# VH-VL binders against q10081, part 7

Target 1, 150 residues: q10081
Amino acid sequence: MSNLEFVYKYFNSLDVKELYDIYLLRTNVFVVEQKCAYPEVDEIDLKCGHLMLRNANGKLVAYARLIPEQQQTVRIGRVVVDPDERKNGYGRKLMLQALETSKQEFSSSKTFVLSSQEYAQPLYRSVGFKKCSDAYLEDGIPHVEMRLEL

## First folded at step 21 (VH-VL)

Design v4
Fold by ESMFold2, fold request of step 24:
Structure v4 (fold): chain C 150 residues (1-150), chain A 121 residues (1-121), chain B 106 residues (1-106)
Amino acid sequence: as target 1 above (150 residues)
Amino acid sequence: QVQLVQSGAEVKKPGSSVKVSCKASGYTFTSYWMHWVRQAPGQGLEWIGEIDPSDSSTDYNQKFKGRATITADKSTSTAYMELSSLRSEDTAVYYCAREGYELYDTPFDYWGQGTLVTVSS
Amino acid sequence: QIQLTQSPSSLSASVGDRVTITCSASQHITYMYWYQQKPGKAPKAWIYGASELESGVPSRFSGSGSGTDYTLTISSLQPEDFATYYCQQYTSYPLTFGGGTKVEIK
């Protein structure tokens, strides 16, 4: 069953179950699965939009956060797909919706950026992002900045 | 069905060049990055470089910089890898491999059949 | 660049044996990938996300590990599992592979 629903909310509009689902998914992948001990929950969460993809059973299957920045820029972060829901194209579907939602919610937006681990570059390439930096360390892991211009 | 079909085996002299082709079919050629990987006899796999067929942007393993040239022809859905100044150590099977974009998946989802390049005097 | 060291370089085991292959990285790997290669053939995607099987891979295969040390396990070796297995990283460029582990039956 692929009856999917996107839900977008600013932090203060999240209910407690939504927040629980988001942090469970993010920490289970970024901290536990990836074996990286760092403060995955940060203060940026308080000041950004949260994009959720849910399946027909209401399960949170994919997530990203949308962070408005200076110079008409939106940063997309914390892109994650539930381990049991992988290989369904949800990563790319999420990214396409993240771009569409950003245009709607931040109407002056012109530039989209993200910090990608190297293994994730193929996903972002598939929706039009291009590498725009040399590799750098973030939490001890190599990342590259990627950018998409409208 | 996705297929990557490579050009046939080559025998080359030291100091010459070889250009291996990889013709793609069964998918939109410009939507997926292409990589080149080689395997010397009895040895492991070695990454040579990558290309975005949509705009021809490339990146290379530093070991091959200045000798390897990766190109793509959108009109024929064909990627190429040219290696110049050949040495006997360049004797290997050369593979093209398509990079899939499904998050978390194994990076190279389809491979060509390989092209044996033999460099000998 | 990240160096991947596989062990053992080769092994021989009987049908039904439990087989383990290790891959040690020179630095932390986010996800280790595994490929199977039969003689005269290109490598084939086998294990992703350090523990998930690619489509069509028998359930007797599993992946485990974290940080710098990773393992591919075959719980009950079958004749069709004769192949060389390679680990691969995509944590840092250049992309690198382990040296391979050749698995022989009997």
Scores: ipSAE 0.745, ipTM 0.898, lowest interface PAE 1.1, mean pLDDT 92
Fold by ESMFold2, last read:
Structure v4 (fold): chain C 150 residues (1-150), chain A 121 residues (1-121), chain B 106 residues (1-106)
Amino acid sequence: as target 1 above (150 residues)
Amino acid sequence: QVQLVQSGAEVKKPGSSVKVSCKASGYTFTSYWMHWVRQAPGQGLEWIGEIDPSDSSTDYNQKFKGRATITADKSTSTAYMELSSLRSEDTAVYYCAREGYELYDTPFDYWGQGTLVTVSS
Amino acid sequence: QIQLTQSPSSLSASVGDRVTITCSASQHITYMYWYQQKPGKAPKAWIYGASELESGVPSRFSGSGSGTDYTLTISSLQPEDFATYYCQQYTSYPLTFGGGTKVEIK
């Protein structure tokens, strides 16, 4: 069956192997697969939570970062699924856990936001996010703001 | 088994309207966005617009704004596309297509069988 | 609006030939998608993500490309590959398709 484990840690609690796994997954997809050169690793990583989904073999199969913002808001970013683990529903599972983990770790959270590339909107729609902006460029890439209210 | 079953072929006069239906079954209708795409004879595919069946919010290709109206009826799990002020250029097969939400997948995972609309004098 | 230009618009080739279809975009595309359409049928999902084949798609098909230039290749054309192939983008609204490439078997 699904022998899956979620692991959530703030940056300073990550060990070196966890950090390696996160950056390998993120850069392989956002930079290499999507063929978009930009500084994918940024300073936000130092000041946010890191949500990892691992399978029974310990492989990092999906990841998101959780960024507390003002006004009881949590921003979810860097949502990614390992290329060899796709079509298993891990994207939606990750998003549902991101919402639950945010409520636990940021106990006053009421609003969830993210900046989505257009191709990814369907995933976020499936967990209740709604578009709340026109398209804009983020690092030269078209995005749209999406929001979920509790 | 996901199915999208569309209404039958239509023959229309210029200046009239047509309303094509798309009945969904085998899944939760309000959990997936629905799109409409048309294909003129011997030609390519053209996106018309989309609807969120859960709240009826829509977006349209600007080319069709003011002429196309996309609606959904939750009680019958049926989406509709109405095109008004028909011209001969509107002769096409009209498809409904469901948008899947598996990350990275092709956007339109299931398509209706198509509805031929012929506009002629 | 992102314009997708496919080339050629049609081609005729023999069984066993290598077939190459191109799709050029008016701006950078994050993921290019491909559909196969047989006469009288709705389009069918064919290639997704970077270059992943949909379930049931024969391994003789491949997708490649980056930025604005994308390619669908059939390494050894078979009679059942007679169809029209469309590229599609979801980088920016409105969603757009290429004009299609009709592949005929000699």
Scores: ipSAE 0.780, ipTM 0.898, lowest interface PAE 0.9, mean pLDDT 92
Fold by OpenDDE, last read:
Structure v4 (fold): chain C 150 residues (1-150), chain A 121 residues (1-121), chain B 106 residues (1-106)
Amino acid sequence: as target 1 above (150 residues)
Amino acid sequence: QVQLVQSGAEVKKPGSSVKVSCKASGYTFTSYWMHWVRQAPGQGLEWIGEIDPSDSSTDYNQKFKGRATITADKSTSTAYMELSSLRSEDTAVYYCAREGYELYDTPFDYWGQGTLVTVSS
Amino acid sequence: QIQLTQSPSSLSASVGDRVTITCSASQHITYMYWYQQKPGKAPKAWIYGASELESGVPSRFSGSGSGTDYTLTISSLQPEDFATYYCQQYTSYPLTFGGGTKVEIK
């Protein structure tokens, strides 16, 4: 928990190493670890915000996307913690910061939504999200829509 | 330290109801979902349902067809599981289990000691 | 619901033996979780994220697998390892467990 740093950037402000770190982490977890072949890198990356959590050594330990939507809504996506950095509370820290950053970056943000795999519901529940849909398949994986009103 | 202490063993007749309690301590009760899981003698584990103690929202295994009712009392940090229309097949050890919330974490990180419910005529 | 089939249901082994337990899911799951249970006691969280050991779990334990097939391995069985092990999924509701594998002394 010591010497952590949050960095929030839009795509055009990312340097090559930052982009590399993000894509490496996301691919290693969502594609390889979770054994799901899907278009992990997409056009949303070009227009959303990128929230990075780095440790004292500069390693990317956690990451999330912040995607503005209509009606003062922000979608949080690609929430991930590095496999070697788990059990450190980084997931919850990331989500709390994601909410705060969203409120700052997207004026008048009141609604937060995400598409959650069932295993991740406990994390999102812990910061106030509630399930608001039945289960559906996304890239062949069961998901549920979750929402938080602030 | 986190502790979940359940009520004592119960002996019930078929058709009756049983209500098991689970008193939580050592953590913020309303910050964690609570689950109920049962285990028939010599058998595996079966999920019954869950509750958010902060607002008492619940979800159940449809297998129980509304016979199970899970509640929570914030003032006493106690979760309850009531099972009605008891059958001999309901004989089992009933566990409360806290849901951990860290990403990728084991879902049930702490368990009560279990409550044996015996249903016999 | 997602069915989890463990194999074997039980096994007899000696101290020092290599023990392998498998858990097969009826459909793709993202992560497999494992619990250890001793007689008269509640289950204990043992392995998370398919391959990560919970705090206090000896390094002789390991978890592996992906998709539908997962494995728990004990490299060298110790006296305190005799117990029943359960796999569990949180990919879809209702939450389900494997039938368990009882590791008993030969």
Scores: ipSAE 0.862, ipTM 0.939, lowest interface PAE 0.6, mean pLDDT 96
Fold by OpenDDE, look of step 21:
Structure v4 (fold): chain C 150 residues (1-150), chain A 121 residues (1-121), chain B 106 residues (1-106)
Amino acid sequence: as target 1 above (150 residues)
Amino acid sequence: QVQLVQSGAEVKKPGSSVKVSCKASGYTFTSYWMHWVRQAPGQGLEWIGEIDPSDSSTDYNQKFKGRATITADKSTSTAYMELSSLRSEDTAVYYCAREGYELYDTPFDYWGQGTLVTVSS
Amino acid sequence: QIQLTQSPSSLSASVGDRVTITCSASQHITYMYWYQQKPGKAPKAWIYGASELESGVPSRFSGSGSGTDYTLTISSLQPEDFATYYCQQYTSYPLTFGGGTKVEIK
């Protein structure tokens, strides 16, 4: 739990190792672990912010995308914690930092939204998000839209 | 330490209502959603509904068709589950269960001791 | 709703035995959760994310699976493991449990 480091970078500022770590973690979880074949890497990666949480050993233990949208809205996406690093509170740390970083990076941001898989709602609920839509399928997986107003 | 202490056993007639309480301690009551789950004798577990104690937002298993009402009292850190129009099939142990919040976490990380509700004529 | 079917409903085993419990979902689920329940007690969180043990759960327990089929395995059954195990899904509402598997002493 010591020497955790948050690093926020846009795509063009990522080095090869950082990009590799991000895509490795995302694909291992969202594609392999969750058994969902979809275009995991997309053009949004090129335009959004990338929030990385690394431990003292430099391992990427958690990650999220920060995507600015219209009307002072920030979408948080690709929230993931390394399978070997779970139950350490990194998910919550990541979300709290994501909100803070968003407020700093995107001026006047007051609304935060995300598409949550049902299982992930508890995490988002814990930081104040509320469900604001009925369930819908995304890549065959039930999701709900969640929103936080700050 | 986290504790969920539920009210005592109830014996009810068909058609009546029962209200079970769940007093939470050892954590910030409004920071965790609370669920209700029941278990008929010798049977499995059935989810009834959930509540956000911070604003009393709720969601229910539609199976109960509005018979279940879940509430929360922030001042006493107590969650309630009321079930109306009781029938014999409602005989079960009713549990409150706190929702874990870590990503990928077990949905129900702490449970009350359970409250037996017996519905008989 | 997503139906979870556990197999077997019950089994008899001896200390030291390898025990495998299966949970089949009526549709794809992202993660499976497992609970242990002993008579007269509330369920206890046991396995999360299909394969990760809750704190305090002995390493002889393991979880695996994906898609619609998941398993809980006890590599070497111990006296304290005799209980009923339930799988549970949080992929869609309403939340649902399997019918349970009672592990009894042979």
Scores: ipSAE 0.730, ipTM 0.903, lowest interface PAE 0.7, mean pLDDT 95
Fold by ESMFold2, look of step 21:
Structure v4 (fold): chain C 150 residues (1-150), chain A 121 residues (1-121), chain B 106 residues (1-106)
Amino acid sequence: as target 1 above (150 residues)
Amino acid sequence: QVQLVQSGAEVKKPGSSVKVSCKASGYTFTSYWMHWVRQAPGQGLEWIGEIDPSDSSTDYNQKFKGRATITADKSTSTAYMELSSLRSEDTAVYYCAREGYELYDTPFDYWGQGTLVTVSS
Amino acid sequence: QIQLTQSPSSLSASVGDRVTITCSASQHITYMYWYQQKPGKAPKAWIYGASELESGVPSRFSGSGSGTDYTLTISSLQPEDFATYYCQQYTSYPLTFGGGTKVEIK
């Protein structure tokens, strides 16, 4: 645990290896593992912050993106943990760091939002998010909006 | 050590109600959702509903909405499930189950020992 | 609601046999979960995530599948594997379980 490393960068500050690592992790889980054949790479990536958690060997073990929105709001998306690194508490660590980094990088932020698949709700609840919508389909998969207010 | 200890077996008549308790220990009660699942003799598992003990928000399987009431008492770390207007088909073992928050993990990580509710005249 | 259909409902096999249990969903499942239940006991978490084994689950167990069709396999059946196995989905509320597959020793 003591050798975990948190790295946060805006898109244009990513080096090519960091971008490769992010897309490898995201596509391996969201496209391959979850069998969801929808475009994973989108234009939002160009205009947001990228939060990386790395272990002592430099492996990217968890990732999220932080998207500033209107009304003092930050959207957290693409929350993912490497399949071989699960059950180490990295999802919760990532979410706590996402909140802290958002407060540092977007100092006026008061509201945090995300779109959660149903199975993932417990993670977000564990850091203070609450469901705030009925279920809706995103890429054919049920999701709910979740919100945390400061 | 995480434990969920349920109240004892109950024998009830049709039309009455039952309230099953589930006392949690070994963890922070309000940090985890609690679910109720039942199993009729020789049958499979059926989800009844859930509660977030931190704010008492609930969600129910529509099959039980209007008959099932799930509550939590933070001061005693105890969840409750009350089922009203009992019928013979409500005879089952009722389980409480904690939902863990490790991403991707199996939802129900700890279960109570079960409470047999028998409905007969 | 998402219906999960397990097959077979029961099976009888000899020690050492390869056993296969299927779970078919009425729509796409992001992750299928599996539980083992011994007689008189509460269910126990068995398989999660991308068909990963829970702690203490013997390596003779494996999970596979995608989309709507999922399989639990026991490569060489042992006497302690007598149990009922349930699949479970958390893609959509209400949460649902398969009907169970009871594995008996012949």
Scores: ipSAE 0.805, ipTM 0.914, lowest interface PAE 0.9, mean pLDDT 93

Design v4
Fold by OpenDDE, last read:
Structure v4 (fold): chain C 150 residues (1-150), chain A 121 residues (1-121), chain B 106 residues (1-106)
Amino acid sequence: as target 1 above (150 residues)
Amino acid sequence: QVQLVQSGAEVKKPGSSVKVSCKASGYTFTSYWMHWVRQAPGQGLEWIGEIDPSDSSTDYNQKFKGRATITADKSTSTAYMELSSLRSEDTAVYYCAREGYELYDTPFDYWGQGTLVTVSS
Amino acid sequence: QIQLTQSPSSLSASVGDRVTITCSASQHITYMYWYQQKPGKAPKAWIYGASELESGVPSRFSGSGSGTDYTLTISSLQPEDFATYYCQQYTSYPLTFGGGTKVEIK
């Protein structure tokens, strides 16, 4: 079992290498792997928290955004695991940490939401999220809104 | 080890109902969604529906128009699929399949052995 | 619903042959999944994320594709590979499978 490390930072605290790693991973998966051309880098990056999971070699193996919203709500987004690091349980580990980190960073948070592509729904279900909307298109891809109350 | 053991073969008349069971073991039953998929003889696979055993939330393929009812009994770690108003076209092997939850994972990671349901007059 | 069309529906091949199975989706899908099924048995998870092999799947298998067109390839067919292969999508409900491709002995 590799030595894993979670690092949570806001945009202004990211160093150039961290930002590079995040954008490389996100674009390689959400744009290239999933063949979806969309404004992957957005202004939300400037305002949200960035949760990074790195292995013993310092490689970014998984990532998620934590976006504070009103009414004690935190939106989790850009959930991704490196293609070469899958089947290691990093997705679930990431989500559990995302919830924990959210509670720490946003102490009053009780509601967690995300916009899920259907393929990712099983992961989110596993940590307690439930679908709370019909399917809709986001950047041409079917999504569903999911919610977890804690 | 994960095991899904289904009930035995059924022979039914048109218009009747059948209820197939799927007993799960080797894992926490309520931690995984369970699906039902059927396969007509010599044909492909068709998704019927899904259930969250933890709270019995369900979703169905609209093709069945309310004929399919999926349930789960937490006390026995058993999922059920009931199909009513049976037709000859419902003749198929019915599978329960566990939904894995690793990101990007193959949706159905474990399957029951299947239950043949034959509908004939 | 998303329709998945596999081609061919069946093929005959010999041990050592290169086998290519295609799966075409009626609309863009994020990932294609593949299952292997042998007679009298339940399907078995085979390829996930379009191109990643499940544990225990021989390296002679490969998956590729994106958008609407996906492919499963067996570089050198072995005796244990004779089976029916199904593609499956989880992009939208209802979940759907391809019609299957039966790989038979020539």
Scores: ipSAE 0.830, ipTM 0.930, lowest interface PAE 0.7, mean pLDDT 96
Fold by ESMFold2, last read:
Structure v4 (fold): chain C 150 residues (1-150), chain A 121 residues (1-121), chain B 106 residues (1-106)
Amino acid sequence: as target 1 above (150 residues)
Amino acid sequence: QVQLVQSGAEVKKPGSSVKVSCKASGYTFTSYWMHWVRQAPGQGLEWIGEIDPSDSSTDYNQKFKGRATITADKSTSTAYMELSSLRSEDTAVYYCAREGYELYDTPFDYWGQGTLVTVSS
Amino acid sequence: QIQLTQSPSSLSASVGDRVTITCSASQHITYMYWYQQKPGKAPKAWIYGASELESGVPSRFSGSGSGTDYTLTISSLQPEDFATYYCQQYTSYPLTFGGGTKVEIK
């Protein structure tokens, strides 16, 4: 169906059910599915925007957070798609909307950055991000910095 | 329909070089990264390297650095892999493989038919 | 770099048998991928994500595992399952594959 809805809110505007949905999705994938026993919830969540993609039934199918940084930069993080909703192009739809929402909500934004696990690089490559660092460990997991300039 | 069509089999002498081509059709060539993978007869798969056809950025398995050169020609939608200083252990089927971008999916969604390169005296 | 060790390297089994192939990694893997390769053909995507089957893969196949130890299981082997199966990681460069497990049907 074509009944997809993007919802963007700052942390303090989230209701309890939205916060529950976000943390359920993030922990189910990043902690449980990926078997990475590290703190998933952090204080950055308190000071950033939360981008949600919901389907016609109201299910949260994809999520990312948008973190404004210095020098007209927005960091995109916690990019995730619900396990039962994969292979629908939601990852790329989410990334394109993340860029558009960032331009609207942070009107001076010029540079977009993210820290990617290697398996996710193909998604970010598809929307124009390029690797800009060697691999490094974040909580014991290999990551690379990726960047997109407007 | 996505297709990757590779050049024909080659027989080479030790110390020479080979250049395998991979012609893409059915999609926008510059929108997807291309990888090269080889398989010695009766052996497993070995990653050689990757290229972004849009800007010719490459990365290589360290094992092949200095011997492998991956290039792309946008005007013909064709990727190339050249391997120099050939040895008998370079005898293998060489594949091009396209990198898909659906999150969580298997990385290589389409493969060429393979090119057998035989290195013998 | 991450080394992937598959076991066994080959096996022979009868139609209807349960077959289990293992892939052991030298480090934690975020997602293990599996490919099927038939003789004379390029590899074909088979299992993705944590344990999801690619389109058209029969339900007799399953993937499981976590951390460093992964398995591909065929619950009831069929004649068309004759192939070599490879695990693959995209957790760290260089990208690496397991050595393969050749499944033969007797």
Scores: ipSAE 0.810, ipTM 0.907, lowest interface PAE 0.8, mean pLDDT 93
Fold by ESMFold2, look of step 22:
Structure v4 (fold): chain C 150 residues (1-150), chain A 121 residues (1-121), chain B 106 residues (1-106)
Amino acid sequence: as target 1 above (150 residues)
Amino acid sequence: QVQLVQSGAEVKKPGSSVKVSCKASGYTFTSYWMHWVRQAPGQGLEWIGEIDPSDSSTDYNQKFKGRATITADKSTSTAYMELSSLRSEDTAVYYCAREGYELYDTPFDYWGQGTLVTVSS
Amino acid sequence: QIQLTQSPSSLSASVGDRVTITCSASQHITYMYWYQQKPGKAPKAWIYGASELESGVPSRFSGSGSGTDYTLTISSLQPEDFATYYCQQYTSYPLTFGGGTKVEIK
């Protein structure tokens, strides 16, 4: 059995251990595992929401950031699942919660967007996102824009 | 549980076409993308294209554009791949493969049994 | 498109041997995937994320690599491991596979 808990906080409400856990997970996957030398920590982190999924032991098992944009739009970014917690459906659970939390925290949100590496498209397809751009390079890595309308 | 059952072997003449079917069962057909991959005798695997069964959106390997047509029938949970203007080098086993959506996992989680298409005069 | 070059194309090995298969990409790969294919059967998912074993894959298999160079290793070859192994990328369309490495019993 899993006792899963979603925790959502704006940056200024994060405690130092939460911030540590987020950056450890993000850097271990996006920088170390994916071998991409990219400034993983950026200024957007200071002014967005941080959605955490924790297991019964308090381990951070999945994470996404929620960035409000104009025209009732929320951008979901930095979607990641801990390497030892994969294949448990946490990616899809996280995405469904990201949509629900965005509606609660950013009133009138109706459009959700993200920039996806190609390998990750299947996850976003599974919750209703559709590709809406040609591939483009971000630091030499192919990405596509994806969108979900309510 | 999940099964992809393909149509039987075909023998075709050069210049004709073939349409291979792939019937899905054990899951929600429209929730997973379907791909087609072929393998010539003694050769490796070659990606042909993909389809979203929910809206019939497709994309193709440029090598096959103009000859390959991928379709899906939601009412029968069946995907199809049609290849036209057949040549002897199109002799291959043709596979359908389901794209799983578990993040990080191997893209093609279930495969059909394969359909041998032989093109000979 | 991203080209994947596997080496060797085939090899003969004895039960108990250590076997290493390489896959070189024409550009950076985010995640490399591996499939095992036995004669007359469809390919089977084997290794994901360059190094993670699919369920039921014996621990004598391992994957490693980064950037453009990846390996699949069998630490002590068993009779059931004789098959063809393919690498695959999903970093850029079109999706591509390596040419395969056939592992035969000596």
Scores: ipSAE 0.802, ipTM 0.905, lowest interface PAE 0.8, mean pLDDT 93
Fold by OpenDDE, fold request of step 24:
Structure v4 (fold): chain C 150 residues (1-150), chain A 121 residues (1-121), chain B 106 residues (1-106)
Amino acid sequence: as target 1 above (150 residues)
Amino acid sequence: QVQLVQSGAEVKKPGSSVKVSCKASGYTFTSYWMHWVRQAPGQGLEWIGEIDPSDSSTDYNQKFKGRATITADKSTSTAYMELSSLRSEDTAVYYCAREGYELYDTPFDYWGQGTLVTVSS
Amino acid sequence: QIQLTQSPSSLSASVGDRVTITCSASQHITYMYWYQQKPGKAPKAWIYGASELESGVPSRFSGSGSGTDYTLTISSLQPEDFATYYCQQYTSYPLTFGGGTKVEIK
């Protein structure tokens, strides 16, 4: 895994191939694999940061959005690992990098939040997030709000 | 080598309490949530609850109506499950199970050997 | 809670047979997980993400499905495959398992 590379870019800095890879991965997993029809591509994409993990072949193997919010808060979203690249620990690697990148890009940020499907909660727990809400439905799927204070 | 070693079989009377232990080794105890699952004889699996050993945060299956108490001792890397007001239907093999945290992975990656708890008059 | 209904509850099959086990959820779930359990032993993680095999699981096993309906298939049953299989959901609390499917030798 030493040949992995993280790339962080804002929307306007993404090239066509990068944008394609991101949207392909997100839609294949969040829409098709998880069988959930929702506005996957949204306006947040235009203003948030895009964290990409690529392997030695240049393949996008994992991805997350970093969304700055008010009150020194950063929301992490669209956390995904390519179906063909799982069991490699990329999820945890991605989350750890997401926190580091957030601290670099948003130095005043103290709080990190995310909306977690329950299946993903173990990953977020492992990097220090704690559930801070009861379950609620988002696009018909149970979610919980999670928070990490630094 | 991850190991979860549970306490021995218990025989209890109705109305009493039982406390089963699960000693973890081979990994950082506080880095993984621990779950308890039981299985009545010849029946399926039933989730009891979970605990974060790092701060003892817990969540329970409401079916047990507060009868189940899950605790953890960081100093001994041991998780506990106490079930009070025992009844015959609580007779089951009780398992501790570690929750893995790799994204998409099967939630319970390692299990204890199980502890048979028999409740009878 | 999300109820998981497995079918059948038990089946008898011979070595080499194709075996299909279904798990139906009372509501939409994101991923179905599967465990294999042999008598007197704890369950073992078997399939994750509905269709991905855990390490050490033979390729004759497969998982499929989405939404509410999921399937575990053994393309050619082997002697070591005789066991009880359980589906499990992590979509909502409380976490729940299917009733299990016992695969017995015919």
Scores: ipSAE 0.832, ipTM 0.931, lowest interface PAE 0.6, mean pLDDT 96

